# VHH binders against Actin-related protein 2/3 complex subunit 2A (ARPC2A): the designs that were tried, part 11

Target 1, 318 residues: Actin-related protein 2/3 complex subunit 2A (ARPC2A), of Arabidopsis thaliana (Mouse-ear cress) (q8lgi3)
Amino acid sequence: MILLQSHSRFLLQTLLTRAQNLDKAVELDYQWIEFDDVRYHVQVTMKNPNLLLLSVSLPNPPPEAMSFDGLPLGAIEAIKTTYGTGFQILDPPRDGFSLTLKLNFSKVRPDEELLTKLASIREVVMGAPLKIIFKHLASRTVAPELDRLVAIMHRPNETFFLVPQADKVTVAFPMRFKDSVDTILATSFLKEFVEARRAAALNTAPSCSWSPTAPQELEGAPKETLSANAGFVTFVIFPRHVEGKKLDRTVWNLSTFHAYVSYHVKFSEGFMHTRMRRRVESMIQALDQAKPLEKTRSMNNKSFKRLGLNEVNHTNSK

## First folded at step 4 (VHH)

Design A12 (from a4 with S52R S57Y Y102S E107F; framework vhh_7nfr_2)
Fold by ESMFold2-Fast, scan of step 4:
Structure A12 (fold): chain B 318 residues (1-318), chain A 121 residues (1-121)
Amino acid sequence: as target 1 above (318 residues)
Amino acid sequence: QVQLQESGGGLVQPGGSLRLSCAASGFTFSSYWMSWVRQAPGEGREWVSSIRGSGGYTYYADSVKGRFTIARDNVKNTLYLLMDSLKSDDTAVYYCTTKIRSGDYVFMDVWGQGTQVTVSS
């Protein structure tokens, strides 16, 4: 059982180790890169053993319109709200980094909960624009500084769009994968995801749809950002979905949606052998060449439905 | 509370048969793909078979194709693996697994505790 985590495991381990050994003189000065190309740097000097400097470099700097000092809109406020006192945002940040935090272990008792929140700094920062948009939705307003169409870039090639309105927010995910097998697996997963969502039908759940073409709400987006080889997934978020405690859940779910689809695809790949990939490809080839009246075609159409390649089968009941 | 519980494993002689069961609870079983994955002593996990939520389509690993059959009973919320012509190489802990929705936009990997199959003697 593997869940997508909101925190960096290595960062958390580094913070826990330091917090448990504050009585030992130590010199820390190292950096590393994690999944999503986020770069971290941790520094502790023997002169100031109770002071830890944490620097973070984001892989995709936000567009100027969505940026404040190189950070996503609302990031500074999100940091201050999440971590409170005992943390200081340094200006300027460490050279080559987007953000530098100073943690004073003598003023803040570091427990696992606090350190886990600090290890989640990437999600706190990257989720900040979504929180701003959805806080406005919860109060049935629109943030005055935002464009009609808002692009969120969490990772390279993982851009999704929001169309904020006072009564709803439309969220669209152009889904793109590097190779044909990944694309087929992703399309199959997305189709099953949408069907599972309908089957579990809660009247209050956000609506969810899949389409091979861009939804009308993405009018005005640059054509290069609309290139999606696994289709478009669209959610409609209403105030009821972001009120109270639901706000953080909705932000987390949307921020991690592309990652969960990608993880599902990679997890499926981890269990598939070369022959199984070849089998999938052969099945597609055979179905492309099949005649409409052949008996085997009807059975193979169910496979096409799973692979997301045949829209006619997608609309049929089980 | 989502749970998967395997049963039906045991010691069997080469050429024998076993039927594994996986009891599922806490989710809409019929809406999700189900898979069997095995782990032999000293080896990594190996995918064995998968079945669509409706039961309409199945996939098999080349090593078990023609010998194993995956099936499901959506009324009983149970997944099955019928294993025929068992070989010593089939000795492994067999796990029932799926990806289910844990939130509106979040899926989680769910694994059972596993059931031991030993083909020997």
Scores: ipSAE 0.000, ipTM 0.153, lowest interface PAE 17.5, mean pLDDT 75

Design A2 (from a4 with S57Y; framework vhh_7nfr_2)
Fold by ESMFold2-Fast, scan of step 4:
Structure A2 (fold): chain B 318 residues (1-318), chain A 121 residues (1-121)
Amino acid sequence: as target 1 above (318 residues)
Amino acid sequence: QVQLQESGGGLVQPGGSLRLSCAASGFTFSSYWMSWVRQAPGEGREWVSSISGSGGYTYYADSVKGRFTIARDNVKNTLYLLMDSLKSDDTAVYYCTTKIRYGDYVEMDVWGQGTQVTVSS
């Protein structure tokens, strides 16, 4: 089993390459899209070689109740807490992006730990509402600005829900897939996943259940958001699961859950997943060899997704 | 050309209230986020609060949440910090700050000169 990483590998390699070559006056102007439709842009000019601009575009703007100038609730605070000094938030952000960060390599030591945290910017931004909810849970309270039912949309058709209470938070994932084969594979995987967790002798991890129908906790949600063809997965989070260092792990696990299931389904297909990985590796290799950056502007993960999809169905769709 | 000028600091007893003002000039005030940052004697700078250009969105440090209110008047180009239930730990020089963009790739932090707040019995 290959675990999903909390950072963008493309972004990390780009940052590492730049940090290792600060003495070289180069122009850097990359734009690419990741598998979850998050778009990135990195810019460095010869005039200011120690200044790096990182712009991030979210695929779906968060709902008004969970947004703040186009960012998820708590994103600014999460960025400041995670990155500290040497990072600046531009307002307005780069045109067409949700967020732009300025990194000054003259003021911030560009070690691998810091760059890995920067490459995790998607997780930091998209996980911010979860951090607010779970910090309140750790204190046995509920954030006053939140409704009884909180909807979080990380990607198109991948909305999940939280029901925050002072003693626990219920997190429910309506699981939907567009392809009928993927739906069958996902349903089978989810049943096995839940059964495996249930079989554990001692379970200190959050409880997990699966149901073909919406759980009662989702009453009041819009009917279109409850349309799930692979069932519903529900986690129950208690204060002990979000205390101290466990907070970030719980946020990461929940934020990546749909992607984890999708990755498992695609991995089970074999050939499509293997081809997609080779494509990504080839492009990372090109970056590591310090190829002219202007020739990589057309690189993006949507083209990787498209190539992977066409690999399986190229003779059926063409 | 870009200037920020704080005022309203002073000596106040614990439990008291104070209103800080920051007069902004030389840029399109309503288009920029504004922040309050403080520095206590012998300590580093601590972020206190931020407000969006429109004034529709505000954020606060946990240490001041429920006690301080950030506000702005875009007609008067003025930023405010309304401080209630002041504690000795709030003693610091308070700075008004913003980030001004120069071209597509350069951003400069702009700071005021600061205003001293002393909370003492």
Scores: ipSAE 0.000, ipTM 0.088, lowest interface PAE 23.5, mean pLDDT 74

Design A3 (from a4 with S52R; framework vhh_7nfr_2)
Fold by ESMFold2-Fast, scan of step 4:
Structure A3 (fold): chain B 318 residues (1-318), chain A 121 residues (1-121)
Amino acid sequence: as target 1 above (318 residues)
Amino acid sequence: QVQLQESGGGLVQPGGSLRLSCAASGFTFSSYWMSWVRQAPGEGREWVSSIRGSGGSTYYADSVKGRFTIARDNVKNTLYLLMDSLKSDDTAVYYCTTKIRYGDYVEMDVWGQGTQVTVSS
């Protein structure tokens, strides 16, 4: 299963450009949005040219379900482990953002590898809970505190579940969409997605299934979290799927699965809208061509008519 | 031992005001997001408002924006909900809640016992 790359190419390029031009005192204040509505902001001021502030707005759970630090389970530890020294987590973060990191180029000369990891900040943070579970799976063990049904809430109404075991982890996505057209398109896509994976001889890839009803593995989950109108997609992850370099890929693919389906649905809607617009334009053109044309007549012989005299006196015109 | 205790509920006329309090103990209050959630009789739970540990960020449900204000006093370990322009639809049991971290990986939802707010004429 291949989704978009875990690192932001634009963020990486921005970081590399700044690291290569530290001799230039430049004001930088730039914000942009990427896949899955993740927003980035980079700031460098002339007063502190060696300090770079990176702020990121990530998918977050409903406010009532926010973790004590406002980030996914294990995210702070993942940040500290991945980036090490030279980075500071700011509290509070930049207004409107989930996380703000302060990088001091005077204390750390980051190489391309470190900057690439920093450009992967979304995956480092959002993937933290899955990495904990899957690292244990790779060792054929279960994290002591995560040996039960685990709910991961990326956004309001975007919850998926893991059922960790020593030999496998079952990952189940209740698929819910806001409108009926999205629901129909998503259901069709998911059925085709699952069938395509089965056709591809899945003895080496994680198994994938679709069901209109909740799988047995979700027994005990809160009823509200099982509200799915486009069915349930279930993946079974074995140790071989999370060993070595496969860990990050599997984590990225699973943590972005709902967003990927949503993107496909919106792309399909865009295509339908484009086709409808073209169809309507074709109909309008056909109707315009079929419209009866009135014969144009030239009015002549005005030279024999009495020309009106300009009014010299103004009359009270109502 | 982590505890949350709500108070301040009662009977109030439409258009009236109430101030709810939640006394927290057994954890580092200033490090945790705090939320208010309500449940009307026979209905599901509805999130009302949340506030960051530092007090620097607040969120409100659309149904209460402009009428309710969430606040906290980290010295007194107390969360507040200031409720203005109360409507009959605000009638519910109000709970304060938080997600407490135990060890490296465990987070548990903690709920108070609730305080009843009745808006009736």
Scores: ipSAE 0.110, ipTM 0.547, lowest interface PAE 5.7, mean pLDDT 80

Design A4 (from a4 with S50R; framework vhh_7nfr_2)
Fold by ESMFold2-Fast, scan of step 4:
Structure A4 (fold): chain B 318 residues (1-318), chain A 121 residues (1-121)
Amino acid sequence: as target 1 above (318 residues)
Amino acid sequence: QVQLQESGGGLVQPGGSLRLSCAASGFTFSSYWMSWVRQAPGEGREWVSRISGSGGSTYYADSVKGRFTIARDNVKNTLYLLMDSLKSDDTAVYYCTTKIRYGDYVEMDVWGQGTQVTVSS
């Protein structure tokens, strides 16, 4: 399975540039949107050049499923574990954002490793619930108090389910689209996607299947999820798929699956096959490296400069 | 001990108004989203409204949007639901609810005992 990079390249480049120029007075105020409608804001003031504020707006779950000001389960602990002592979570976050982090460059060495982890903030936050489940799977256990069906709700109509067991986790995506044309295109894409994975003989990757009807594992799910108009996609995750470096990749792939299908449908002109899928994947990668605007000082007007798009490098899980 | 206690329900005429309160204790109230959920006689639970810990974000079910206002007082640890233009269909037991964290892998729904709202002439 071809993976989109989990870190924001533009965010990483912005952080690297700032870290390399801490001796220079600079006013930094950038806002931009990336893949899956995630919005970022970065601020640095000349008064506090060692303090960087990073704000992130994440997909909102259905209102009835919101917790801890809209953050996913385990997100705060994941942030603390990943970044250590050089950051602070601000409360309240920047207006219009889900999360604001304050990074103090005087408290932490701003090396590329740390900045790459910070540029992965979206994956760290959105992946937190799955990491909890999959860490238990890696030790062949189940978290003691989890429901038989665990619902992950990133936003309305994008709910997917996990059925955790000691030896495996079944992940089921009910695929639903509002537009009838999008439903047809998505159904065709999903069938082609499953067939392409089978033809590629990806024995080291999780198994994937498509069905027009709900899998048995979704017994007891809300009736509306059984009305998925583009069918059901099921992945089976075994301990080997979440060991070491594979954990983050598996989490990222599952967390972005619905968005991946949605973006493919958006950029399709009615032909769903392997070549079109590759083009859509390239577009998604380009979108994940969105071309932002930098606010610059101006004597008599507001000035922006546009930053170039870097070459996209994809990774493949084997 | 985490506790939620609703009050303010009663009998009102169609077109009337009520203010519901929910007193919270045993947790850091300002750090949690709070919700109102209702259950009409013989029906399932229906989510009504939700408010962020800071009060900066509010959400409403389509059936109550424009008629109900959710608010909170983090100094008093109290959640409110201000109900205007009440209809007979609003007759239900209203519950205050939140999710509390037990470690990083478990969130549990906490419910109050409920307060009865009856809209009838």
Scores: ipSAE 0.000, ipTM 0.237, lowest interface PAE 15.4, mean pLDDT 75

Design A5 (from a4 with E107L; framework vhh_7nfr_2)
Fold by ESMFold2-Fast, scan of step 4:
Structure A5 (fold): chain B 318 residues (1-318), chain A 121 residues (1-121)
Amino acid sequence: as target 1 above (318 residues)
Amino acid sequence: QVQLQESGGGLVQPGGSLRLSCAASGFTFSSYWMSWVRQAPGEGREWVSSISGSGGSTYYADSVKGRFTIARDNVKNTLYLLMDSLKSDDTAVYYCTTKIRYGDYVLMDVWGQGTQVTVSS
């Protein structure tokens, strides 16, 4: 499994650089997009060098509201608890963003620990509902008023489900991709991922399975969300998986699972195309260097096949 | 069960006006933001306007600012969209929507069935 960083490294470096140079009046105004389509914007004006505005556009922006009400339930409370004094949530947020935080460096000492937590803002917000559910699991209880099936929607086609119980939480991911090639690659990756986890987790009970059909736990889910073209991945989370420092890791892994699969699929596709292109180019170059006086039929088709260049061999066969 | 039901759509001439209604049931209406979203023929869904539970805050898409007014009646559990100076580009199915607290820990989108607005001469 590829380990995804829980904080934005570029955001952390930006914050550290600013914290180390508070004595300098600097105009900062830049934005960038990271993994999982999260967009960040940082602004500092020369007039107010101790004030930093951090705006974040999350995968689950509120399509109907330009206010805090569009954030995941529990997110505002999680932000206040995690960052405390020196931070303010702005309403409305910066135009085009889901959330804007104002950090006052004169009210809070900006050490690396605090700035690392700020650089983890995506996890704090997106993970808020899961942390509540898993905190109850750690205490072997179920959060009050939870229904049998809890739906978490990050994007329209990235909804996943939790079935919370006192002794465990079942997490099910209907996997759907728009491109047919991505669907095939994702299906292959998911099967391999599940098999690799079973092999690697021999000393602890495997908590992961794949199925082409919806698991029974998804009874009552909207039919649209059950239309998975790359199958269903199910994880079973026990209290031991969410105790202490493991809580944040489990929340991060589940919150980013679809993005992780998508990233791997795109990376594998790009690598495959690059490798095939290089092999074809190498053979074309070798053919082009052949002397005009040599017989064109002197090439052995079996030799090309042995090298694994079936596309070039097909061209020679006409 | 949570339900949203739109009404008030129809055929209107350019420059005309319409008033859309959305009847809400199955939840504490006054505690939730309410929104209007539209879908034009051959296009994706476009957010139009939102109103806070109390009615104290309203937001509008740039394409409708100054022409549309969102309002609510918390006694009648009804959301409204007052549409003035209608243009051909306003032709769409209009949906009433909200995010309902699902188990008090996550928000779930709820949609009505929609009401057709056609602006043509």
Scores: ipSAE 0.000, ipTM 0.177, lowest interface PAE 14.1, mean pLDDT 74

Design A7 (from a4 with Y105F; framework vhh_7nfr_2)
Fold by ESMFold2-Fast, scan of step 4:
Structure A7 (fold): chain B 318 residues (1-318), chain A 121 residues (1-121)
Amino acid sequence: as target 1 above (318 residues)
Amino acid sequence: QVQLQESGGGLVQPGGSLRLSCAASGFTFSSYWMSWVRQAPGEGREWVSSISGSGGSTYYADSVKGRFTIARDNVKNTLYLLMDSLKSDDTAVYYCTTKIRYGDFVEMDVWGQGTQVTVSS
């Protein structure tokens, strides 16, 4: 349902390159930003060439909603289960990061499968609560400890909800954006997204709907979360959508949904702003030929570039 | 078995300083985020500050940022809140709190009894 893969391409290439050159003492110290403002840092020192430090900065819930370990529920167990022996979770994490993993290549020679899972660290951590809920759905059960309405707080003001049942899980996204332009762009994108899914006849994919008002399933949610200004997107997840390898895909698509919409809105907003700036500059030049103009830095979409996508070509003048 | 006990509150003049302490027992203190929450007379509870298990990450409410410092001593199982440049609107009962996890989805808020801070001229 989204074009982006669950693993970081750049992180995977970095890990593969290191794994292929374990016999060489090489220094690595790279930091970069990807989709959803996730930051990565990879460090290998010449002194300890078999030790790799992987740090990741993830979206943070409001501090008052922070889990006991500072990570989403089930994340520590998911990390241990996914990566096995040969790794260590560092406490404290690298300054400015949410999580730091210390990998010892002397204890484990990771194959491409394990390195791909390591490159998917964002989804392993952020998807942990969803995986627990969907594991119960796949077994046609509901964890007795769960409330009727489960709130997942991705960031302040980025809360989405699950209504877990034995036969299905309803997932509802209240969509909220800061300003009226972003709200209009998001609303347009969401309507187009839902229509595109319907037109594609995705009869085996989770059903998806958009509404300007809160669905009944959100009855009892805090009023501030129901004041969504770009409408509500609802998905219905059945056991078939979370069986086998489909689990990871469904978890990725849901856990990244708000970020995916925000990415498209920021991309559209950035283009509109750049085009308007160039238009104003052209008018000033036309109306005041004697006015000195200095060359200014072009604004680039850094998240777009960091995802390994080419930057958009220059927009021509009128 | 899990217990939190605050101390260090009292009466201070505006601009003064206080150091609050919270003694924790009955759980692995160093593994848990700890928070300070306050409740002013006639108001609901307001989050003040949080600190990670190791002490490597700290967060502050905008109203106290730059004036308060949260710290912990994992050897002594004690959480601290150093309050500087106190204002009359800082008057509240201050609570030490944490979320104790049991099972996959259950996190229970645990609260201390609170310590009264009064800032008055």
Scores: ipSAE 0.012, ipTM 0.398, lowest interface PAE 8.6, mean pLDDT 77

Design A8 (from a4 with Y105W; framework vhh_7nfr_2)
Fold by ESMFold2-Fast, scan of step 4:
Structure A8 (fold): chain B 318 residues (1-318), chain A 121 residues (1-121)
Amino acid sequence: as target 1 above (318 residues)
Amino acid sequence: QVQLQESGGGLVQPGGSLRLSCAASGFTFSSYWMSWVRQAPGEGREWVSSISGSGGSTYYADSVKGRFTIARDNVKNTLYLLMDSLKSDDTAVYYCTTKIRYGDWVEMDVWGQGTQVTVSS
């Protein structure tokens, strides 16, 4: 199981190792995939040991949802604000990637804090639209350029919605899974997740609820996006949840919520006893037989590879 | 990454003994409470026992008190369940579990794959 963090553990370790060995001329050319289908590439050549190129390939939203250069709204400004001087955004980016950053270790001395921020590039880029909305909430305002209902599309079937108001922001996740077994497991997990939050007495955390039907706040959303076979999870975010250091934490948690649920569903599938899997299939069959217009799909065992479980691919370039 | 792997299950006769192990990786094992949970065929999950990070505090379900002992080795990152005087009702898949904090929002359960214990003559 992964611990969902704002920084890439492998990227941070790679950067720390390089920073500790700047006196050594090395050649690095590594590519790997992490959770939420984010792909990374790091390059350092022996000719320029103080220059590090970091390339990132982000989940592909539909083209209609893209801002400049295929990045989320506000991403370029978020990068500039978070990293400041010492970093360059390359145009064009490395072939097959959404973004390429150039870091010169001769111009900036990388301490652990700076490297941790760089390792957090996924959160910085993917969280940019949420940060715009939540910075306005922290000031008890609403960004005038935003619609009543804001759709955030990480990829097909992983769209979630924000309803920004001056005093609160409602965040709704229509939860959809491709196969019937995943849907049953996800529904059970989400109900337990909501109950666990209540039972744990998390008084300062955002409230959340689960419903089989769309919340009223989603009125006016496209009907296709309201197709949620595992129900709707709703969070209510108040200014206190996005003040100071809480802003980045809230953005990270919301941006990774679908991936977190998906990971636990796949984990449950992998660890489910064979007899229990047969019972789930039998229950789905019985439900489908109650509605003859519906058909049960075959059970599909999916790999956790899509969740980016520390799979490293590297090329040794000479 | 966080991972739990159980072992030591098997077939045993009533009144017999078994020792279950759980190998933990990907987190600071000594900082977390660890628990054993079991699931009998066709039944829901039943909590069996818990142990504090230091090993100084242990708790048991009434059905296993006096028969089972929970222990841990923080140097080896391993959790144990010593099962004595086994009964047919102890037949179940035994899971190692812990709660990992997910930000400030919730503490979520992490589960292993389980190990089958069958008590039968």
Scores: ipSAE 0.000, ipTM 0.200, lowest interface PAE 13.6, mean pLDDT 75

Design A9 (from a4 with S31R S57Y; framework vhh_7nfr_2)
Fold by ESMFold2-Fast, scan of step 4:
Structure A9 (fold): chain B 318 residues (1-318), chain A 121 residues (1-121)
Amino acid sequence: as target 1 above (318 residues)
Amino acid sequence: QVQLQESGGGLVQPGGSLRLSCAASGFTFSRYWMSWVRQAPGEGREWVSSISGSGGYTYYADSVKGRFTIARDNVKNTLYLLMDSLKSDDTAVYYCTTKIRYGDYVEMDVWGQGTQVTVSS
């Protein structure tokens, strides 16, 4: 498990392989699930080797966010803006998917830049609502069509909130984990993460804070989304954080924040288990040395069982 | 021109069953999540159940889980709520609702007129 990337490596490799072999009639029909429960399907038929159908399905939103079959607000415009001409959004999409794009390689020159943008379809689609809000922030305005409190619902129980204003956007993450050990590790990590950012005085990055209770900006949110057993992390986004090329980075960082925390929690738990194993091994060694063992013979399996030891022979005699 | 029209409500004894229907028109029904929301006399609106456009995913409020079943028929553009083991606490006006997307930027809540369900002896 490696750090999250803005593009799907498997999708990019599939697209590169296809683009390099357009002279060959080939059948492609691959479906797979990636990080954050995003599903992909790629289809190419022998009769139409220059046509590639890419279908994407997003995670199920919680009930209060339910609208157009899981597609985020602004997604269609974001696709058109990012990919331009040469692509068609199919209506209806492939059964079981939220979006289907038709790529015609005879109309579009497949270069690495274009294919990397296509492999970033997840970021383009899932980041669309944040891009709408942040483009307005960059111009010191508020999107008139959006609610005062905007819920971004990537997965059930992983909802985060934006409170857009003309001069700033407050982004609040209620942090919840099912496992009690993960909850303790996450809480510790988040407190250290926030403190490290403050100590470093990172002028180029959004400021953040941690609180055990919901910030006032979340008044009006569904009460179940306010049950955060690892606390609340709040970022304040100013126009400077979303101007120019910083927009895409800010969108990506916020969209993947929960996953980033989860990754570090799992990594920390792994280290804890390794340290605990070493401590146990050290204790067994010490206990074995403390036992009154006969110096002139080796301890066998039966002797270990009589002493309450699990088939370990640690006699000092060779 | 988007319309939702509920039917199937009525008076039923405790422990009885009802099937509510919602006829949808004016939008691509199969591409939208659909929900049932109820409102008891003097109370606020309470979400009951939701179903994805394909019908593959369903959610239920804890108060109705195991007793109610949400379903849809995308060929007939109709949403259903099958209500079993009805209790007096289920007495409410039941609304069919969805969020309709206009273009890529605007979502608007659409509500039906409601259908009255009364559970009494």
Scores: ipSAE 0.014, ipTM 0.398, lowest interface PAE 6.9, mean pLDDT 77

